# VH-VL binders against q9r0b6r508to684: the designs that were tried, part 5

Target 1, 177 residues: q9r0b6r508to684
Amino acid sequence: HIRSDFRHGAGGWQIRSMGVSKRPLQWSQSGLLLGLRGGEELSAPKKFLGDQRLSYGQPVILTLQVPPGGSPPPIQLRLEGAGLALSLRPSSLPSPQDTRQPRRVQLQFLLQETSEEAESPLPTFHFQRLLSNLTALSIWTSGQGPGHSGQVLLCEVQLTSAWPQRELAPPASWVET
Below, E stands for the ipSAE of ESMFold2; O stands for the ipSAE of OpenDDE; V2 stands for 0.75 times the mean of E and O plus 0.25 times the DockQ between their complexes.

## First folded at step 7 (VH-VL; framework fv_adalimumab_6cr1)

Design e03 (at its last look DockQ between E and O 0.02; V2 from the best seeds 0.00; counts 0 for: pae E 12.7 > 2, placed apart)
Fold by ESMFold2, look of step 7:
Structure e03 (fold): chain C 177 residues (1-177), chain A 122 residues (1-122), chain B 107 residues (1-107)
Amino acid sequence: as target 1 above (177 residues)
Amino acid sequence: EVQLVESGGGLVQPGRSLRLSCAASGFTFSSYAMHWVRQAPGKGLEWVSAISWNSGHIDYADSVEGRFTISRDNAKNSLYLQMNSLRAEDTAVYYCAKGSYDIWTGYYFDYWGQGTLVTVSS
Amino acid sequence: DIQMTQSPSSLSASVGDRVTITCRASQGISNYLAWYQQKPGKAPKLLIYAASTLQSGVPSRFSGSGSGTDFTLTISSLQPEDVATYYCQKYNSAPYTFGQGTKVEIK
């Protein structure tokens, strides 16, 4: 599994925006602040990228902390790789929960083709091709406006692998020209 | 292609019980929260109950808590509502409603069944 | 519990008119607000979620706005097929309460 838990910093995650402007991530001991402005997304560091075919058919798991009285925004996982791009919705829904107390919630994004979870259906060879050279993994929101949700924290991101003892990807191959 | 088909409505005397069913197709039923919503004749919509994808969390409206029991069978793609101690004010069309397949937007209802009428009267 | 109040209870307008329906929550619900259309004798149909996001297949003459406590559904040019009752619904937490509805008629 490849994991970011944010206990020692932002873990290489960055805010991206349409265009070239950037702003610093806000971080606390409990996680990254998921208070993205319109057009912004959280981009994963290199350890989540490259050849991730061992994660085909496995979930990406996000752990969120939701404050009392708040609700998290809708979240999608954007993937880019091998000249392909897609956005995923969560593959399963959490239980409805009482919002009077702070709570931890897990979202799972299955890295597999399904018409109900992806914004566009992909054939199997396309999804596995995308994962053969993953160049971006990003978290973003659709349809979220201003309100109470600005204090939701991203506490952990886990990329699940069929080979759970895999270390960081080998050094990148290169061709000297 | 998403379809929700309610059944089990009918005429029932006060104090008796009735069990509603909802057959689901066209989506991965076990991935979504499911809801019951009712509408008294000539009146507005009233949310009744919710059940999470794995039955691990269940909510009821105050008006039905202790009398109604929501359940699901993911192997049969079916949602149920057991209604006990029925009262005249429970008279309504009962809708089966699917939560969205986005995690946080799964609390809004993107697909609805046709409804089944429950009439509670002497 | 958070109460949802719609205004007006009913309205009558001509084809082509701009129609506005409001929904007010008694406490903040961020943008976790949906709008539904129910035609006579039919089940409700989702129009808008997250306060302003159109559901797929919904005509672009429908729009939603607002956040926090005050929300608006707008029909930019009323059509004959828009005769229906419209409901707002909060979904930030249980209970998933609906407004009382707004009946829209032509003429």
Scores: ipSAE 0.000, ipTM 0.489, lowest interface PAE 12.7, mean pLDDT 79
Fold by OpenDDE, look of step 7:
Structure e03 (fold): chain C 177 residues (1-177), chain A 122 residues (1-122), chain B 107 residues (1-107)
Amino acid sequence: as target 1 above (177 residues)
Amino acid sequence: EVQLVESGGGLVQPGRSLRLSCAASGFTFSSYAMHWVRQAPGKGLEWVSAISWNSGHIDYADSVEGRFTISRDNAKNSLYLQMNSLRAEDTAVYYCAKGSYDIWTGYYFDYWGQGTLVTVSS
Amino acid sequence: DIQMTQSPSSLSASVGDRVTITCRASQGISNYLAWYQQKPGKAPKLLIYAASTLQSGVPSRFSGSGSGTDFTLTISSLQPEDVATYYCQKYNSAPYTFGQGTKVEIK
């Protein structure tokens, strides 16, 4: 798998602020600070990009540190590749907790076709084409959420890869020679 | 019924700016990528720009890159095109077009507006 | 960029005739090809996507075929209401380039 643990820096991640909340990327050994107002896009470094078809059906896992009594803000994972782009919602959300201590939570985003918020899902062929040439992976925050009285940190990003399934996959028909 | 209604077109001098709007109804606007496509008088169709459902992905044709800005307001079911540094060759009917797939950027255009005419002339 | 070239640029045929329009891409675009019909003074209308899938509500006399670089739009029996300009469009990736169009008229 591919991982950013932010122990030694931002690791090539970049931030683009949307709305009224303009700020630079803020890193600490505890992680990247997520904005709590407006919207932000955190762009993954190139080690997460390229041919990621082996990650089809596998989770992208975000580990967040949330303040006491807080919850993660709404987060989407955006993929771009082969001239296509989509956004994924978390497949699992952490249970609300009322603790006096900061806590770590994990959000999982399954790399698969989704129609949860779509009237028409993307055909598998197109999704595979996107994964075959992933040119961007980004984390989007809305800046909204209940109980945000403190800082939310992105502590780790992990892209999971499965074993090659070449015997089960037909040759790629989207390859442009 | 899906409806797309463009507005904001008109006559403008070269170098000036113009802002087009598109009002959408009859579908979940916030779920679809939206596009602008233009057509010069008596000429063919030219794709201009695309914006994903959440504005996270944006594309431009080379001919307008750096001069035009596409945006959307999902709360208002509206699409916009800010056109700066207009040139004579930007003269065209500008169509608002709905992308074919939810949450995806690109693809084909299953619904079109009636278009709004932009004329750039001295 | 990938160039999209239609042939012919214009044609005139009789009612009931079989009409074929071709679209060629300068590079392979798989089946990411759409066809549109535009009548004078009107906005374009989607006819076919995925090279051969007929859009809902489109008459069955329209059909599309092809893959890779060579595509065809066929009207099996031309009708008066089919007088229009037809455009192909690639959507394998941006830019979403159109062909130059084929004007179809009735003799």
Scores: ipSAE 0.000, ipTM 0.582, lowest interface PAE 11.6, mean pLDDT 86
ESMFold2 (binder alone), look of step 7: mean pLDDT 93; pTM 0.949

Design k01 (at its last look DockQ between E and O 0.06; V2 from the best seeds 0.00; counts 0 for: pae E 15.8 > 2, grease 18.94 > 18.9, placed apart)
Fold by OpenDDE, look of step 7:
Structure k01 (fold): chain C 177 residues (1-177), chain A 122 residues (1-122), chain B 107 residues (1-107)
Amino acid sequence: as target 1 above (177 residues)
Amino acid sequence: EVQLVESGGGLVQPGRSLRLSCAASGFTFDDYAMHWVRQAPGKGLEWVSAISWNSGSIDYADSVEGRFTISRDNAKNSLYLQMNSLRAEDTAVYYCAKDEYDWLTGYYFDYWGQGTLVTVSS
Amino acid sequence: DIQMTQSPSSLSASVGDRVTITCRASQGISNYLAWYQQKPGKAPKLLIYAASTLQSGVPSRFSGSGSGTDFTLTISSLQPEDVATYYCQKYNSAPYTFGQGTKVEIK
């Protein structure tokens, strides 16, 4: 498995705001703070990239911490490689991981042929080509969610892979919260 | 200290064009969105346009959409408003305003310039 | 689009009086409401954001309340330097619509 648990920093993840104003990536031992206004793109570090064909059909799992009474914001997973790109929606409903307050939930994204941007799924050959040279993996938030009165945190990202774990990329700039 | 200074206002005939500028200082300009707000003589405030820190997101009021163009040069700490096809109703003091981001509170305008007067008249 | 309506359009009160201005949104805007003060011949100044949070440097006699559609700006004890026009504004999304304004004068 390739995993970011954010125990010791942002782990090379980068943030780009899709809102009107820029904010730095905010990290704590509890995870990365998700911006809930304007939407954001979180870009995965290099260890998630390259030849990921062995992850075909396997889930990418995001673990989120949501405030009491809250729910995860709309999230998409975007893949880019070999001149191709697609966006994935969660393949299953959010499931609780922890009953403690605040609540932790998991979102799963199955790495298979599908696209939110096309009427037809990407042909298998093209999808395999994309995975063979994955140049970007990013988490996109809509900018909507319970963050108006509470915090939503990204606590863990996990990709099922048979490949050896790559060297950690330099951590992105962050502000501890 | 945050400072915003507008310039470029003046008298212009209907149908003509005018370009306003706003010089910013006292803060990291390319971290924040910027806004234009106008006020007709003796009237209230009207939001005109907004531009994100990297110009990736732009919004306009319906009253100026298609005629006005907002832009910025982060290297020069400057905000601009290109106004084309000017009308009499565009007569106003034009203010530039700094956006402030808070993930709990949203985007509000914490600092304003002194404004520059634009008069559209035959 | 969401309409912002202030009440009253103008008022006159004595020094020391309690003054209340209302702002109503045609749809719910949560607490994404700001209040601005504009003195004659000057640029607007931010007073309150997030409906009830005072901007740094603003006198404590100013306060804001409300959520959803109904909001209130209160001056607990009107002072001569408070003579101005006050505007509410939604800022949750574009358009960043202002209220019509409320002119406050001293008797």
Scores: ipSAE 0.012, ipTM 0.609, lowest interface PAE 7.8, mean pLDDT 87
Fold by ESMFold2, look of step 7:
Structure k01 (fold): chain C 177 residues (1-177), chain A 122 residues (1-122), chain B 107 residues (1-107)
Amino acid sequence: as target 1 above (177 residues)
Amino acid sequence: EVQLVESGGGLVQPGRSLRLSCAASGFTFDDYAMHWVRQAPGKGLEWVSAISWNSGSIDYADSVEGRFTISRDNAKNSLYLQMNSLRAEDTAVYYCAKDEYDWLTGYYFDYWGQGTLVTVSS
Amino acid sequence: DIQMTQSPSSLSASVGDRVTITCRASQGISNYLAWYQQKPGKAPKLLIYAASTLQSGVPSRFSGSGSGTDFTLTISSLQPEDVATYYCQKYNSAPYTFGQGTKVEIK
C-alpha cells in the first residue's frame, strides 16, 4: 500500500487552484486542515501516481478527524490519467459512534466504475486505462467555507493494492509505466 | 552514491543579487524535498528555505523572506536559490541538503553538499 | 517560532568519557528531532533522527533520547574522532530550526 499519514509533514500534498497563485497548505501533526476554498483541491504527491492498475477494484481510504458534533463534509476523489478524468463518490460512509468528542472516520473510494459520480461517456475499460498512467489524484470538498471544513483534518490517505503492505511489498517501481 | 554540488558563490556588494545552484545525482531527485541551510563564518547552522518535490510547498526563514526565492528544475536535477538585496549578514557557506521523505518521518537532512561561500562586502 | 537551546555551549572531556548534550525546545515537538555532527571544514552529518533512531553507519557509542521538549545526545565513550560541533534540529514543522551548537573538544 501507498500511504500518507502526515505525522512528520505535509507528505508532498499541495493545494491545487484554478488561479495563478498558490496558498500555503495548513498542516499539523494531527493532519492536513481541510479548509478548501472554491476551485481548490488537495493534490497527491508523485508516489500515488503512475501505473496503479493493481489498485483497480481496491479502495482509496481517507481517514478524517471530525470535531465534536460535526460530520465529514461531502468529498470527491478526482482522478486524471491516460488522457481521461473521473470523479468518484465515497463507496461507503461510516456512522458516528459518539459525537461529543473529536473522532476519526474513514471514507472509502472504490477504484471501480460503480464509484463514479455519474454515468461516464468514456471508452470501454476506461477506469483501467486511466489507472495505467495516473497523472493526478486529488481531493475536493463541497463544504460551505472555512468554518465547516476548516475544523476537519485529513489524517491519512491510503491507496490499497493487491500487494502486501509497504514493508513487505515490491519496490515502488510497479507505480511507474 | 548521493551527491549534492553547490555552485554560484562568490564576492558581491551589498544590495546586489546572486543565484546559487545545486546539482543532484545518485537518487531520484523529484521524489524528495530539498533545503538550503547556511552557516556564517564561525557561527552555527541556520535553516534558510525548503521546497517540496513539485514546488507546491515553499517555506523561508524570516531573515530571508521576501529577498530569497527557492526553486527547482526536476528535469535537470537542480535546486536553486535566487538571493536579492544581499546584506553583510548573508555572508555564509550555503549548503544544499536533501531531506529523507518517509511515511513515518521527514524533513531531517540525510545528505548535504560541501557548500558554496557567499561573501557580501563593500 | 519554536526556539532550540543546547547545553552546554562547549565542553572538554577526556578520551573514554561519557559525554551528554542537552537540547530543549520552547514548545513541544514530539519526537521530531534530529542530531548532526559537524567536523571542522566539513558539511554536517546526520547522526540521529526521530529523537532516538541511529542513522545507518553511525557508531553505536552515539545514542539519543527524549520527547516533547527535552532531548539528550549521549556519546558513551568519547573518541578522538568525535571532536566536532553537535547540532540539534527540530523538524515537526517549518521553520526547521537548529540549536546553537555544542562544541566538543578533547582535554
Scores: ipSAE 0.006, ipTM 0.470, lowest interface PAE 15.8, mean pLDDT 79
ESMFold2 (binder alone), look of step 7: mean pLDDT 92; pTM 0.933

## First folded at step 9 (VH-VL; framework fv_oberotatug)

Design f01 (at its last look DockQ between E and O 0.03; V2 from the best seeds 0.00; counts 0 for: pae E 21.6 > 2, placed apart)
Fold by OpenDDE, look of step 9:
Structure f01 (fold): chain C 177 residues (1-177), chain A 124 residues (1-124), chain B 107 residues (1-107)
Amino acid sequence: as target 1 above (177 residues)
Amino acid sequence: EVQLVESGGGLVKPGGSLRLSCAASGFTFSNAWMSWVRQAPGKGLEWVGRIKSKTDGGTTDYAAPVQGRFTISRDDSKNTLYLQMNSLKTEDTAVYYCTTDEYDILTGSYFDYWGQGTLVTVSS
Amino acid sequence: DVQMTQSPSSLSASVGDRVTITCRASQSISSYLSWYQQRPGKAPNLLIYAASSLQSGVPSRFSGSGSGTDFTLTISTLQPEDFATYYCQQSDSTPWTFGQGTKVEIK
């Protein structure tokens, strides 16, 4: 898998703020601070890009740290490649919590072309084209959040892939021979 | 340094009313959720209620025993939390604590703060 | 409401002992469980939050574990200053109920 854990820096991620939220990328060892007000685009580094067809049907997992009483804002995952674009929504949303305790939640985005999670479903052929030349992977936050308690940290981004990376590992079991 | 100082406690007859105050300092009060917790003499801790920050809706929640009788409010301009207690009962006799927490999202540190408490005695 | 049941209600122990206190929730509260210590005449102090996170400044002899409905506070080596009453509290849903407390007394 391909992963950013933000333990040693922003890992090449970049932020573009729009609307009323204009801010630089804020990093700590705990993660990247996500904005609440205005739209934000958090762009993934090169290691997430290129030919990602081996991640077809696999989840992109965002691990978020939510402060006490807070909840994550609506988040979309945007894919761009081969002149195509697709926005994905989480397959599940965390339940609101009325607690003083901090918590970690995971949002999963399945890399599939036709589902309720896709804002603009693509035919399989076009989705494969997109994955074969992924030029952008970005996290988009909503323009509205739950307030101060909604300031969450992105602690980890993980893309599951059948590609053994640069480690001597066998291909994932879902790889068809 | 975070400080919470309760005041307003005292002796009151059943059916009477009393208003407690909690003066807060050392943190951004307006962003904080504030709670009241009470402890009857020789008894355990009992959650009374909570008020959220204005940015989080400013809503209040209460424990069943005080629901409809107690009201929690806040004045952010004065960094003060209030507990209005009406229709007091003998079982409301307790030390009342105001509490808050602090969370540093960048470091993940969590802190909990309590005042020294103020004694409310309901007796005929 | 979520009921929190602590066990035991009281226990006697000696300095150096390992002490274990249990808290059971009437329904799953995930990890939204805190442990407090209260000494006589004093306000409670938070020891553990999020079931297993040690609050800053609290000695490492204190530890918390558990999730869902069953939780445990452990004092690995009891110290003289640890003789006190301990409370668990759930913050999963309002009302944020406390356990009835566990008094740790000197044997």
Scores: ipSAE 0.121, ipTM 0.698, lowest interface PAE 2.2, mean pLDDT 88
Fold by ESMFold2, look of step 9:
Structure f01 (fold): chain C 177 residues (1-177), chain A 124 residues (1-124), chain B 107 residues (1-107)
Amino acid sequence: as target 1 above (177 residues)
Amino acid sequence: EVQLVESGGGLVKPGGSLRLSCAASGFTFSNAWMSWVRQAPGKGLEWVGRIKSKTDGGTTDYAAPVQGRFTISRDDSKNTLYLQMNSLKTEDTAVYYCTTDEYDILTGSYFDYWGQGTLVTVSS
Amino acid sequence: DVQMTQSPSSLSASVGDRVTITCRASQSISSYLSWYQQRPGKAPNLLIYAASSLQSGVPSRFSGSGSGTDFTLTISTLQPEDFATYYCQQSDSTPWTFGQGTKVEIK
């Protein structure tokens, strides 16, 4: 699995926009400030890109820190690769929690074409083709930009991978005998 | 111990037909994808075609030079893979290997077990 | 179709030499590359799958590396049983295609 936890920096994440200049991403040891302006997306560093077929059928997991009285903004995960593009919604809604205290919330985005979160499922071949050369992984939100209080932080991004069995075990195609 | 034994090779004239068999043992044949690979005398390896397990749809794929002339089939009750070759040409002369065709999204496709091959000679 | 080109087509080496064989794909195949060894008069056998994963029972002197279009098979200390022809094979796109082979001969 591939992770950004932001303990030592913005982890190569940057704001992607259609504008001429790029503005700096606000970072703390607790996470990245999730307050994007219109037309902006938070783009992942190269370690999340390239051949990510190991993540097919696995989740991308976002961990957010939500301030007291707040809620997670609507979030989409955008994938681009091999000339294809896809937008995903979270696989489940967060459970109600005590809103008077800061809290952590996890959102999961399943990398699978049969998800009800997609407007139209892609055939297995096209989703796997997209993951074979992933050129962008981006976070988009419709929330308000940064303000004086109540900011939501992105604390961790994890791209889950399916690891092969150990060498003492048969290959996956033979395990089902 | 996995064993694959090809049979049915021999001499045949151009335009003729021949059926190859591959007897399999030492694994659950009905779950396996199987391929045929050939090697012309003094030349390299060439993939001929593949048949998937029935659970995965039982479909076949062929290399362009043999499409429409060769047919791969299987009989899971006899643990046997077949290659029916019709309209044979001199360029079909080769040793024909049957192979297990391992596939996984993590590794791609590869041929982990091979038979010893059977020679097909197409000659006037 | 993806064309696979091996280099060199043949080489002469001595027991104990470090041998390197390269394989180039005509388009990116990610890491979907396997290597096979064929000794004279025998069927091929699998050495490496997924570009760098060693098949069970294959000696650790064999290693594979690369991704995308350029791949390398290395034999760190050539042994007498390693004199054979080596083939790469891609499994990114059907039809599956092999390189033309690299013959490793006794010097």
Scores: ipSAE 0.000, ipTM 0.445, lowest interface PAE 21.6, mean pLDDT 79
ESMFold2 (binder alone), look of step 9: mean pLDDT 93; pTM 0.942

Design f02 (at its last look DockQ between E and O 0.05; V2 from the best seeds 0.00; counts 0 for: pae E 7.5 > 2, placed apart)
Fold by OpenDDE, look of step 9:
Structure f02 (fold): chain C 177 residues (1-177), chain A 124 residues (1-124), chain B 107 residues (1-107)
Amino acid sequence: as target 1 above (177 residues)
Amino acid sequence: EVQLVESGGGLVKPGGSLRLSCAASGFTFSNAWMSWVRQAPGKGLEWVGRIKSKTDGGTTDYAAPVQGRFTISRDDSKNTLYLQMNSLKTEDTAVYYCTTDEYDILTGYYFDYWGQGTLVTVSS
Amino acid sequence: DVQMTQSPSSLSASVGDRVTITCRASQSISDYLNWYQQRPGKAPNLLIYDASSLQSGVPSRFSGSGSGTDFTLTISTLQPEDFATYYCQQSYSTPWTFGQGTKVEIK
């Protein structure tokens, strides 16, 4: 797995904002503060990029902390590589973390060729090309915020991979050797 | 085409009040953060304050010199930004600009918009 | 508050000259620095945003550099329409603050 837990900093993530919300990336030990406006982009650091074919079909998991009574803003995951771009929408799966206080929500994005911005899914071969040379991974918020007084935090980003990156760990259960 | 048109400026005595308006068009006003910037005659630019969109809480921030005297508000149904100025001082004399900006993360372009300004003169 | 200090306050130059204006922040503002041009009797126009990004429609003779506390605006070849006052502005934190301005006058 490739992971950002934001315990010791922003971990190389960068932010761009829509409108006058040109704020610096705000980090705390609890996570990155997300904007409530619709025009915010968080760009992943290099450790998430490159050859990510081993993550094909696996989820990218965003762990968010939302204020009481709040909800996460609309979020898309954007992938770029090999001259191709694809946007993914979350598959909302229930998580036990949703019952925590403050409330945490996990958004899962399956790394598959289905795109909400395209009339038809990207051919598998092209999607594999994209993953083989992933040049950008970004989290995009839409113009519709939760409309709550509290702040939404990005607490963790995890890219699931069949093989460990830097640590010795057993291969993922789906890996066929 | 984006347009910002300020109005309401004029002559007022010290201690008086005045309300400026900024009529906006050409963009989704309700989503925009709006600011006031002023410029005294022959002087530099001075940020007055900002109001966020309702989605972002609709909160306001002010420069120290106007804190407690000026109030920024908005009517999204009228696409209008306001600056209520109370307890005016001679040093508040300036051209007042309403401004907005937007960075389009899809295209990578940044847009900056200013009105023509409206003159406020505070004098005995 | 973040203080912005421009240098020089004014300068005289001729058409064709290379002009450099500096802006210093009292603390690091990363690249949240904008440059504005203001002609007499007109509203300011954005030239550079994010320290080095050229605003759409602005001539390529304008460029910005810097990060952290020290920033520079450069006009590679001054044109007649460039005689104006220039301001830096930080958007790193509120209150947003401007430099005192630099007036570029004809020699």
Scores: ipSAE 0.018, ipTM 0.632, lowest interface PAE 5.8, mean pLDDT 86
Fold by ESMFold2, look of step 9:
Structure f02 (fold): chain C 177 residues (1-177), chain A 124 residues (1-124), chain B 107 residues (1-107)
Amino acid sequence: as target 1 above (177 residues)
Amino acid sequence: EVQLVESGGGLVKPGGSLRLSCAASGFTFSNAWMSWVRQAPGKGLEWVGRIKSKTDGGTTDYAAPVQGRFTISRDDSKNTLYLQMNSLKTEDTAVYYCTTDEYDILTGYYFDYWGQGTLVTVSS
Amino acid sequence: DVQMTQSPSSLSASVGDRVTITCRASQSISDYLNWYQQRPGKAPNLLIYDASSLQSGVPSRFSGSGSGTDFTLTISTLQPEDFATYYCQQSYSTPWTFGQGTKVEIK
């Protein structure tokens, strides 16, 4: 798996704006502040990019820290690769939580055409072509969310991979296993 | 300049009721979360409860000793915070402070502005 | 609930002294710790939030440190206006809770 946990810095993540100057991330040892302004997105470093076909059908997992009584804001995951672009919504939303302290919540974005926001999602082979040369992976939100409770920290990003494992050669009549 | 002015304190018998008011000025009250904090004579500070802004849902939270007996409300048209205290006990005797609750996810919650307090005495 | 324990409960000091007050939480509260000053007959006021950040208008002789369970407020050179009671308060988990207070008295 490929991950950023932000314990020692912003992990190469950057705020990207529509071709204007970037601004610095607000970072703490607990995570990155998801306080994106209009037209901004949080862009992943190179380790998440390139050939990621082993992640097809697997989730990208975001771990968020949510304030007491709060909930995650709307979040989309944007992918670009091989001349294609798409946006994903979470494959499932966490249940509302009533807690008196900060808590961690996970959002999962399944890397599969059924998770696309578009009315006509890419076919499987186009989705896998996008993943063969991923050139951007970005997090977008509508900003702060509703009031104080919409402010969250991004604590971890994990790109899940279905690493193939080598099976032992099939046994022959005279060979030990 | 931010000002918070509490009123409505006084002497009440056990089992009685009182309603405290906090008049706010110098900031946008409707955007603010507000708390009540109390201090028994010669003792330390104790958080009583909080009300969120209407934008953040307008919900309330209370400390266990007052849950079910005290009610926090707000009137944004009058810039006023209220504390309705029912079924009062002698241990509720305290100066009651109105405070603003500031929040930043990086720094957490803190009480940055305080009123002068109003004394509530519960005795037979 | 998170219990906050301050030490000492009171102390006597002279103008110019360095004063140190400690606060311990019953569980980790990360850096969600605030300090308040209450002068005699007056309402509390915020000195420090987030363990170490000075509130606007607070003199630089005040400083805060610590994380997790152990926190310290330091007054580097005590002034006459600093004779007051000091409270720590956690903002990690509701209900918000305060330490018992530390009274700094003139020696």
Scores: ipSAE 0.016, ipTM 0.584, lowest interface PAE 7.5, mean pLDDT 81
ESMFold2 (binder alone), look of step 9: mean pLDDT 92; pTM 0.931

